# VHH binders against q68dx3r342to642, part 6

Target 1, 301 residues: q68dx3r342to642
Amino acid sequence: RDLCVVLLNGQHLEVKCDVESTVGAVFNAVTSFANLEELTYFGLAYMKSKEFFFLDSETRLCKIAPEGWREQPQKTSMNTFTLFLRIKFFVSHYGLLQHSLTRHQFYLQLRKDILEERLYCNEEILLQLGVLALQAEFGNYPKEQVESKPYFHVEDYIPASLIERMTALRVQVEVSEMHRLSSALWGEDAELKFLRVTQQLPEYGVLVHQVFSEKRRPEEEMALGICAKGVIVYEVKNNSRIAMLRFQWRETGKISTYQKKFTITSSVTGKKHTFVTDSAKTSKYLLDLCSAQHGFNAQMG
Below, E stands for the ipSAE of ESMFold2; O stands for the ipSAE of OpenDDE; V2 stands for 0.75 times the mean of E and O plus 0.25 times the DockQ between their complexes.

## First folded at step 1 (VHH)

Design a40 (framework vhh_8k46_1; at its last look DockQ between E and O 0.20; V2 from the best seeds 0.00; counts 0 for: pae E 21.7 > 2, placed apart)
Fold by OpenDDE, look of step 2:
Structure a40 (fold): chain B 301 residues (1-301), chain A 121 residues (1-121)
Amino acid sequence: as target 1 above (301 residues)
Amino acid sequence: AVQLQASGGGFVQPGGSLRLSCAASGRTFSRYAMGWFRQAPGKEREFVSAISGSGGITYYADSVKGRFTISRDNSKNTVYLQMNSLRAEDTATYYCAAGLSYYEPTSYDYWGQGTQVTVSS
């Protein structure tokens, strides 16, 4: 049986596995193949409704595989079992990473998160990050380029929403000019600066999941952000997230789940905040994710 | 140092098939990922396919997916590239490489001599 693992660089790996194979086994195989170090930061995830759900290493693939996965050859693309290698734990500073390849993986992850608008960033910083990415890839502005021929695709460097607002042509011109005027910075150094900039963003390292209010008010779309620092409650309006509550781990008394409900209790106020997820599985996942992130934070000191 | 010897290139008509082989020297063949690259005249060397040391993981360039199959026999220290439904654009010198990772050509430490594949009517 085969499954597809999507790497952070966009490559799709076909992984051979059997019914007894675990997520951990696949993870080890993929990371070994890719020569990745510092594996503690990485995880395999599946995508559901545009969200990524990290998998436990001990989970058997057969338990999470889509229907028809056992039937090979796969008759339809719908039966493709696809996992994603992702960063699960985000360090506060790239300097904590020991290996250049690991830093590169972080860079790739954050580029994707920015481009896919999982990580919010203002327009100015978006353009800056685009330029840094160009510097990482191309180095200095290519002087030999014909002015009429773009040397990059704007969609690879700037989020679609900003392109729509500014127009592709304007983005192309602006970013190109910024790149031309940029300081001599390229390759790994440009990536590091990219990391530095992104690590300052409010949503850096925050894994966001949609939830609903317990009162199920249709007008109140909410999301939970889970990260090494704690839990953030977002109100979602017009595709924008506004942080409403923040629970640092030290401020968190208890996290519990009951069926589809996820409840966080403040250790400071004693107040209980309950959210509704789409399933008991999801609520449990969120709990586990909180535990994992908390543990990571504790480990990092 | 690992020495790589590629073979199996030749002339084929469009739609034809070829099987490339690359034999590696040494006792630690299974420790290396094996990759195939190709370079057409006037073009840069491009990734074609790679396979993990154990053979459990494979990767293909989009241009060859569904047509090419990479495999290896660790008992023979050999990696294979089965090329089916060949196209004119597949014409290139094909290179075998060994390394610890397949991400980039630079990740491969050892390279074999090229074998020419020509697809022409």
Scores: ipSAE 0.012, ipTM 0.254, lowest interface PAE 9.1, mean pLDDT 90
Fold by ESMFold2, look of step 2:
Structure a40 (fold): chain B 301 residues (1-301), chain A 121 residues (1-121)
Amino acid sequence: as target 1 above (301 residues)
Amino acid sequence: AVQLQASGGGFVQPGGSLRLSCAASGRTFSRYAMGWFRQAPGKEREFVSAISGSGGITYYADSVKGRFTISRDNSKNTVYLQMNSLRAEDTATYYCAAGLSYYEPTSYDYWGQGTQVTVSS
């Protein structure tokens, strides 16, 4: 059987496995291939509706595989079983990461999340991050370059929504000028600056999942952001999210689930906040994710 | 830091063969994935081939599949690129690199100075 694992560098790794293989076995093979030493930050996830859901190590692959995967030992283009190597636990400071290899993986995921608009920030920061990614790949501004002539594709560095608002030509000019005026940075040094900027963002390390309001019409869309520091409640309008409420873990009395419902009780106010998910499985996943992030936060100090 | 020295380049006729070597010094070689990249004058540096730290997994650019073979000997801290059926379009400076990723240049921590391969009648 073939399983495709997408790495953070964009590589699609073909993994040969038995139908009874576990997620843990695949994780060990993939992290060995990538020469990762600091494994506790990473997990394997599947994608559903543009959201990543992390898998437990003991989960058998046959429980999550698409239809027909068990019966077809050879990979087919129609029924590819795909998992993603992703960062599940984000450190508060990149200095806590002991190996450059680990910091590079954080850089790769944060860059991808910026480009795919999973991690939001303002226009000025988006341009700064684009320049830092250029510096990581090219170093200094090219000496042979005439201003405004393309030496990079804007779509590889700047999210599509900003390109639409500014136009590709204006983005090209502004990014090129910022690159020209930037201090000399090489690969890893530019990546570290990228990490420093992104770790200061309000949504850094926040895993966002769609939920719905219990107390309003069924179409009222909301989201939960789950991270090392706690839970963020978002209101979602016009594909944009606005933080409405934040729970630090010390302010959280109880988290519980019942069927599709996920409930947070404030230990400060005593108030209960209930959200509706798409399934009981999703509700339990969110509870388990909260528990894991809470535990990670306690261990970070 | 790991220091890399590429060698084995030269002048060869179309259809000929060369073997490139990249010797590493410093830190434990087997910790790093190794890659070969090339750059022709006036062109962008492009990925050629990569091999995992253990040597168990290899990757090739489409333009070199079936003609080039990457290998490594961790006891000698050396990676090799066997280049067969060479074409004029393979003319470039070939760089070896060590790091985390097999194909993106910005993910490699260490780079060699390169060795020239010229394929011409």
Scores: ipSAE 0.000, ipTM 0.098, lowest interface PAE 21.7, mean pLDDT 82
Fold by ESMFold2-Fast, scan of step 1:
Structure a40 (fold): chain B 301 residues (1-301), chain A 121 residues (1-121)
Amino acid sequence: as target 1 above (301 residues)
Amino acid sequence: AVQLQASGGGFVQPGGSLRLSCAASGRTFSRYAMGWFRQAPGKEREFVSAISGSGGITYYADSVKGRFTISRDNSKNTVYLQMNSLRAEDTATYYCAAGLSYYEPTSYDYWGQGTQVTVSS
């Protein structure tokens, strides 16, 4: 039986496994193949409705595989059973990472999160990050560059929503000019600057999941962001997330679940905030993710 | 240290098949990821496929996915590249390489001598 593991560099690895194979065995084999040494920050996740759900190392693949995978004695299509190697725990500063490959993985993850609109920031910073990525990949502005001829594709560096708002031509001109005026950072140094900029963002390292208010209206969506610092409550409007409330772990009382409901209590006000998820499994997952993130924060602080 | 010897190249018609072998010397063969690379006349060396030390994980370049299969036999210290549905564009000298990671070409520390594959009518 086969599964596909998608890496942060976009590569699809074909992994041989059986019905007794565990997530942990696959994770260890994949990270070893890639020569990743600092494993604490990484996990394997499956994607459901454009959201990533991290898997425990003890989980057997057959429990999460598409229906029919266990019953098929021969390998299935690699596109039908897919897992993703992603960063689950985000350090506050890249200087805490000891291996250059680990820092490169953080760069690839944040680069991808910006482009896929999982990490939000203002236009000025988005353009700055695009320029840093150009500097990392192309080095200094090309000496023989003709101003009227593009040397890169804007969609590879700037998120689609900003391109739509500014127009592709304006983005091309603005980014090219910023690149021309940029400092001479090369390769890894440009990536580290990218990391430094992203690590200062309020949305850095936040894992986002769709929820609804207990006082539900069918047209209203919300999201919960769970990270090392705590929980963020978002209102979802016009395909954008707006932070409404932020709970630091020290300000967080009991977190509990009941069926499809997830409840977080403020230790400051005593107020309970209840959210509705798509399933009891999702509510339990959010509770477990909160525990994991809080534990990571306690370990690093 | 590992020494590598590639073999199995030759002349084949479009649509044909060839199996390349890469024989390694050394007791630590199973610790190395193995890769196949190729270089066509007038072009840069390009990645073809890689396999983990255990043989449990493989990766293929888009240009060969579905046509080529990489495998290994650690008891014989050998890596194989089964090439099916060969095209004129597959004409190149094929090299095998060993490294502790498949992640990028610079991760491969040991390289074998090439074996020439020519796909022509």
Scores: ipSAE 0.534, ipTM 0.834, lowest interface PAE 2.5, mean pLDDT 86
ESMFold2 (binder alone), look of step 2: mean pLDDT 79; pTM 0.799

Design a41 (framework vhh_etentamig_d1)
Fold by ESMFold2-Fast, scan of step 1:
Structure a41 (fold): chain B 301 residues (1-301), chain A 121 residues (1-121)
Amino acid sequence: as target 1 above (301 residues)
Amino acid sequence: EVQLLESGGGLVQPGGSLRLSCAASGFTFSSYWMSWVRQAPGKGPEWVSGISSSGSTIYYADSVKGRFTISRDNSKNTLYLQMNSLRAEDTAVYYCAKDHFGELSRYFDYRGQGTLVTVSS
């Protein structure tokens, strides 16, 4: 049977597997292929409603495979069963990463998360990050460049929402000018500066999942951010997230689930905050993700 | 249609050198990251090296770092791998591969036919 795993560089790997193969076996094959040595930070995830859900290594593929995958051994399409190699645990500073390929993977994921608006920051920083990525991937501004003629595609470096707000032409002109005036940083050095900038962002390393408040109308969207430092409660309005509450792990008491409900208790105030998810499976996943992130934080700090 | 054609493989003694080439057509070569991937007899595939669209960012597997050099010529739509100080464990079929950073949903269906490198003592 065939399974497609999407790597952070955009490469799609066709992995041969059995219906009884585990997620862990696929993870080992994929990371071996990519020559990754610092495996602690990575996981395999599936995508549902634009969100990534990480899989436990002991899970059998047949339990998560789409309908008919087990029953159609002669024919499988790529969009039938797709997994993603993603970073699950984020270090506070890139200097903690020992291997250049690991740092490169962090760059690739943060670069893509900025573009796909999973990691948000202000306009000035978005333009700076775009220029750094252009410097890393394209190199120095071309000396013989004819003004007003594009040498890159703005949509590969700047999020669609900013292009819409500024207009494509203005983004192209402004990014080109910034690139022309930028330092001689390129290659890995430009990637490391990109990492330095992103690691200072409030939403760096936060895994975001849609939830609804138990007390609010179903129409009102909220999100939970789960990261090494704890849990963040967001209010989602007009395609932006506003942090309403932040719980560090030491400030977090009991976390529990019941059916579609996810409840976090403040150890400081004793108050319970209950959120509604789309399914009991999602609520249990959020609980497990919290446990994993807390364990990672304890290991590193 | 994407086409990748590898060449330059052969039999070489340990410590020797070979230069592999990959001729690309059917896509805008200068817009994509490119990689070399190898598969040794009885082993799974192993990523060897990658290079950005302009050539400004390059990375290598630890097993080949310092011995192999990846390069590209966008005017000729050609990817290269210069292999020096070859070892018996470098024996493999080497494949040229198109990476696609900007479009996540594409399949790695655009792998070349491969070229055999045998390092024999």
Scores: ipSAE 0.000, ipTM 0.362, lowest interface PAE 13.4, mean pLDDT 82

Design a42 (framework vhh_7mjh_2)
Fold by ESMFold2-Fast, scan of step 1:
Structure a42 (fold): chain B 301 residues (1-301), chain A 120 residues (1-120)
Amino acid sequence: as target 1 above (301 residues)
Amino acid sequence: EVQLVESGGGLVQPGGSLRLSCAASGFTFSNYYMSWVRQAPGKGLEWIGRIHSGGSTSYNPSLKSLVTISRDNSKNTLYLQMNSLRAEDTATYYCARGYSYGLHDAFDIWGQGTTVTVSS
């Protein structure tokens, strides 16, 4: 049976597996193919409603596969089974990563998360990150540049919302000028600077999922952010996230679920904060993700 | 037409050395970063290193002590010198135009590859 795994570089891998194959077996095959050595930071995820949901290594593929996948020995394009290799656990500083390929994967993920607006930051930093990516991928501004001919596409470096706000032409001009005036860093050095800048952002390494307050109705969007340091509660306004509450693991009491409800208790105040998800499965997933992130924090601390 | 052609591959004994060449045509070679990438049988792509138009190099840390990349802009030729070859170095070796490391992010043209087999 065929399964497609999307890598951070955009490559689609066709993985051969059988009905009894586990997520862990696929993960090992994919990471071996990609020559990754520092595996603890990575996981396989599926996408649902623009959100990534990480899978446990012990899960059998048949439990999560699209309807009909188990019963069909021939591949069909209508029943595609797609997973994504993504970073699940984010280190606070790239210097903790031992291999250049691991650092490169972090760069690819953060660059993609910026472009897809999963990681938010201000306009000035977005332009700076775009220029660092140009330095990483092209090196210094091209000396034989024809002024009327662009040497890059703005949508590959700057998120769509900023392009729409500034206009594509203005972004092209501003980024080209910033690139022309910047120098010295290229290749891996530029990627490491990109990582350093992103690692200082408040939302770095935060895995975000949509939730609702028990007291609010569906029109008012909220999000729950889960990371190595703890849990962040966001209010979503005008396609941006505003942090309302932060729970560090050391200050977090019991986390529990009941049907569609996810509850986090402050160990300091004893107050319970309850959120509603789209399903009991999603609530249980958030609990499991919290446990995994807390465990990672303990391992790295 | 834009083209990259590798040569110099073949059978080599463990501990031996080998020099690969890549001939470029159809573009201004001196204006581009050039890279070497290899793929062992049944494995993914492994970036070896890159060279700037001016000769500055950057290598995969795992391979830095074993390889040297150089270029001759007057001959439009890229080189990969490999020393202390082991069975694990058996792979198809590709030259590519562009800057990257890892998995294919910024290469816009590839050679057809040349096979290196390290065996007694």
Scores: ipSAE 0.000, ipTM 0.215, lowest interface PAE 13.5, mean pLDDT 82

Design a43 (framework vhh_gefurulimab)
Fold by ESMFold2-Fast, scan of step 1:
Structure a43 (fold): chain B 301 residues (1-301), chain A 120 residues (1-120)
Amino acid sequence: as target 1 above (301 residues)
Amino acid sequence: EVQLVESGGGLVKPGGSLRLSCAASGRTFSTYAAAWFRQAPGKEREFVSAINSGGSTTYADSVKGRFTISRDNAKNSLYLQMNSLRAEDTAVYYCAADRFYSGSYRYDYWGQGTLVTVSS
């Protein structure tokens, strides 16, 4: 039976497995193939409605596989089963990562999250991050560059929404000029500066899931961000999210779930905040994710 | 894993042109960054050109304006179009692919090379 795992570099890895195979067995095979040694930060996830849901290592593949995968392992392409290797736990400082390959995976994840608009920041920082990525991949500004000819594709470095607001030509000119004036960083040094910049962002390392207000669903779309620092409550307006509340774990009291409802209690005010998810399974997942992130935070500091 | 096979090398006169090809087999090439390197007899292997998965390119100063790197993801192939060839371009040319990024000079996969000789 074949399973496809998408790596952070965009590579699609075919993993052979059987009906008894677990998520953990696939994770071990994939991380071995990728030569990863610092496994604590990584997990396998499936994508549903543009969101990543991390899987427990003990889960059997047959329980999460699409319809027909078990019955028709290699007869048709319609039984494609796709998982993603992603970073589940984000360190506050890249200096805590001991291996260059682990730091590189964090770089790839954050670049991808910026381009896919999973990680938000202001225009100036987006341009700076694009220049740092150019520096990592190209090195110094090309000396014999013809100003009227592009040497890179803006869509590989700058998110589509910013390109739409600025126009591709303006982005090309601005980024090229910033690159020309940039320091002579190359490869890993440029990537580490990219990591340093992103690790200081409020939205760094936040895993985001759609929820609805208990009062005004479906008219009011919201999101919960769950990370090592705590929980963030977002209001979603026209495909953009605005942080409304931020709870550090020390400020978070009881977290509970009942059916489709997920409730967070503030330990500071005693106020309860209740959200509605698409299913009891999703509510339970969010509770478990909160527990995992809180445990990671406690372990790191 | 990906296997790389170069072709297109040969003997050309100064000022001539040559197109090198690199065929990637065993795995999809479109997700990799790729590069061309060369090694002249008795010298270290040097960078020539690179292209990332998105198509952005970089070139060594010695080849800018003369060489063009390109890729065809549907054919899992990488190309180097070499124009205005000079005697100092004589070398074995190697195709390289990187799982992570282009321009790092730290490539995981290498071909066996193809010889280019420029002489009158």
Scores: ipSAE 0.000, ipTM 0.165, lowest interface PAE 16.6, mean pLDDT 81

Design a44 (framework vhh_gocatamig_d2)
Fold by ESMFold2-Fast, scan of step 1:
Structure a44 (fold): chain B 301 residues (1-301), chain A 118 residues (1-118)
Amino acid sequence: as target 1 above (301 residues)
Amino acid sequence: EVQLVESGGGLVQPGGSLTLSCAASGFTFSRNALAWYRQAPGKKRELVAGISTGGSTVYMDSVKGRFTISRDNAKNSVYLQMNSLRAEDTAVYYCAAYLGSGWYKDYWGQGTLVTVSS
């Protein structure tokens, strides 16, 4: 039986496993292959509706596999069983990471999150991050370039929404000019500057999941952001997230679930905030994620 | 002293393949991005392919899908695998490294000639 694990550098690993294999066994195999030593920050996740759901190490693969994976070991035209190696716990500063390869993985994750619009920031910072990525991944501006022949593809460095707003040509010219005039670091040093810039962003390290108000309607769509510092409640309107409430763990009372409902209680006001998810499974996942993030915060501060 | 030494060039028929190699010395190879450029007679030097420290690649449109850039940090080498070669690929191919944080220096090898002809 085959499982595909997507690494942060874009590699797809074909992992050989059986019906008794656990998520933890796959995680150990994948992180060993990737030569990762600081495993605390990483997890395996599946993607559903553009959201990542991290899996418990004890989970058997057959419980989460596409229909037929367990019973039909022969490859047919079935859904691909794909998991992702992702960062689950984000440190406040890259200096807390011991190994350069761990820092590189953080760079790759944040780079990808910017491009896939999971991490939001203003246009000026997006362009700055794109230039830093060019410095990190390509080096200094090549002096003998012909401007009519681009030396990079804008879609590999700048989010699609910004390309659409500015136009591809304008982005290409602006980023190329910024790269040419850049006093920024390059190589590994540019990656560290990219990390420093992203770690200052309000959305840094926030894992976002769709929820609804008590009465589920499209115009009442909300999201919960769960991170090392606590929980953020967002209102979602016209593909924009607006932070409405922020609960640090010290300001968070009881968190509970009941069927499709997820409830967080403010220890400051005593007020209960109840959200509706698509399933009891999702509500329990959010509770478990909160517990994991709170535990991580207790270890790191 | 920084040195880049290209090899693997030669005469090949249209549709053929060549692998170019660039051996680097005098700097920390694993920390630097590397690129392949080419220059045809009477034309300006143009970027063919680039590879980052993390393995991300960029390619000129006309070679995308035909050429593959790769690196071997243990051997301090960068490679350009060229498949389905065309007459328009005839050029001197140069390996380039970008060195000097705070000092923008390009270092180039002497080049290796690739001729695609019947």
Scores: ipSAE 0.000, ipTM 0.096, lowest interface PAE 20.3, mean pLDDT 81

Design a45 (framework vhh_8k46_1)
Fold by ESMFold2-Fast, scan of step 1:
Structure a45 (fold): chain B 301 residues (1-301), chain A 120 residues (1-120)
Amino acid sequence: as target 1 above (301 residues)
Amino acid sequence: AVQLQASGGGFVQPGGSLRLSCAASGFTFSDYYMGWFRQAPGKEREFVSAISRSGGSTYYADSVKGRFTISRDNSKNTVYLQMNSLRAEDTATYYCATGYRYLFSGYDYWGQGTQVTVSS
């Protein structure tokens, strides 16, 4: 049976599996194909409502496959069974990564998250990151460049929302000028600078999931950010996300779930904060993700 | 480097008013959301108020709605918090913070705190 795994470079890898295949078997096949050696940071995820949900290695594919995949696995008109190879655990500094290919995967993920508007930052930083990506992927500003002709597509380097706000022409001009004035960097050096810039962003390495406050009106949307350092509580209003509370793991007491409820307790104040998710499965997933992130942080620091 | 300097705190009786100011430097102020947070001794830091880049959108914690007003002057790189009808529960160190302006912005930089004490 076939499933598609989307790699960080945008490649769609068709993976052969059978009715007994596990997520772990697919993960091993995909990471072997990608020649990854530092597997600790990576996971396979499915996407639901624009959010990534990481899968346990022991999960059987047939439990998460789209309707009919198990029954008619060779039918070409079936809905595509798609998983994503993504970074689940983000390092505090890239000097911890032993292999250049692992650093390259971090670059690809952060580059993609910026471009797909999963990781947000100010206009100046977005333009800087676009120039660094252009330098890493295209190389030096072309000597034979005609100033009035574009040599790259702005939508490949700058998020759509910024292009709409600035206009494509202004983005093209500003990125081209920044590229022309930039220091010559080898591709790997430009990628490393991109990583260092993104690492300073407040949302670096934060995995975000929609929740609702138990004590507020049900229509008031919130989000939980879960990362190596702890949990961030966001209020979502007018399509913007504002950090309201930050819990480092040392400040985090008991985390518990009951049905659709997810509760985090401050170890400093003893206060309980309860959130409502779309399902008991999602609440349990958030608890498991918190445990995984805390465990990762304890190992690395 | 980003610098945020909060000022205007002090001692006031319940029912009184204070106006906090936050002077910003080291970034393009008009491109960022600005916010106020507070922290009382032994308690978690909590959100108080936020304002969009143009000042066209404002946000408030339920505990301060109707009493506090956030505003900004982009020509002076300053954000303000007007605090009216102050209560003992408002006693805290108040911090200004800046976040990235695009969709789903978070807060990154914290200014120096300014102490507000409401007591009789």
Scores: ipSAE 0.000, ipTM 0.096, lowest interface PAE 21.6, mean pLDDT 81

Design a46 (framework vhh_7b2m_4)
Fold by ESMFold2-Fast, scan of step 1:
Structure a46 (fold): chain B 301 residues (1-301), chain A 119 residues (1-119)
Amino acid sequence: as target 1 above (301 residues)
Amino acid sequence: EVQLVESGGGLVQAGGSLRLSCAASGFTFSYNAVGWYRQAPGKQRVVVASIDSGGSTKYSNSVKGRFTISRDNAKNTVYLQMNSLKPEDTAVYYCAAFQGYSSDLYEYWGQGTQVTVSS
């Protein structure tokens, strides 16, 4: 049977597997194909409602697969079984990564997360990151460039919301000017500076999932950010999110779930904060993700 | 050790400009929503502008179009650029960072900086 794994470089990899194949078997095949050696940071995820949900290595594919995949695997279908190779655990500094290819994967994901508005930052940093990506891909500002003629597409480097706020023309002009005036970093050096800038962002390495407040009426849209450092509670309004609460793991007491409810207790105040998810499965996933992130943080020291 | 320190206040003529700065230390500034508040004599402290961890901004109706809030996470600093100042803007301006929906979690306030706008 076949499934498609989307790699961070955008490549779609067709993976052959059996009914009894595990997520771990597919992960090993995909990471071997990609020549990744530092596997600790990576996982396979499926996408649901524009959010990534990481899969345990021991999970059998048939439990996650689209209806009919087990029974009719050779039947022609327009629906494919798609998984994504993504970074699950983010290091605080790229210097902790031993291999250039691992650093490159971090660059690819952070660049994509900025562009797809999974990782938020202010407009001056978004423009700086766009320039660093241009520097990594094209090198120095083209010597024979006519200043009014575009040599790149703004939508490939700058998120759509910023293009809408500033206008495409203003973004084109400002990014081109910044690229012209930038320091002469190229290739991996430009990527490492991109990583250094993103690693200082408040939302770096934060895995974000939609939740709702139990206490407000009607339920107001919120989000939980789960990362190596702890949990962040966001209020969501008009497609922007405001960090309202932050729990470092040392400040986090018991985390529990009951049906669609996810509860985190402050070890500092003893106060319980309860959120509502779309399903009991999602609540349990968030609990498991918290345990995994806390474990990763403890192992890094 | 946790502190917010405001600076940049002073006396200015109506129509003038001032830039306030708030330097944060002792906590993870970049994760917190930060706001500017003001309190005039005999009045309640009110929100002026706020900025979240992602850079999204909100302004009170009384200052919208005249004031601009911004942050520099590398310097752990938030700024309030005040243009076209009016005598009604006279107040002590406070910087605040909130790490909670309720007061029983972390709430940080600065000592305030006086802004006086003469007619």
Scores: ipSAE 0.000, ipTM 0.118, lowest interface PAE 20.8, mean pLDDT 81

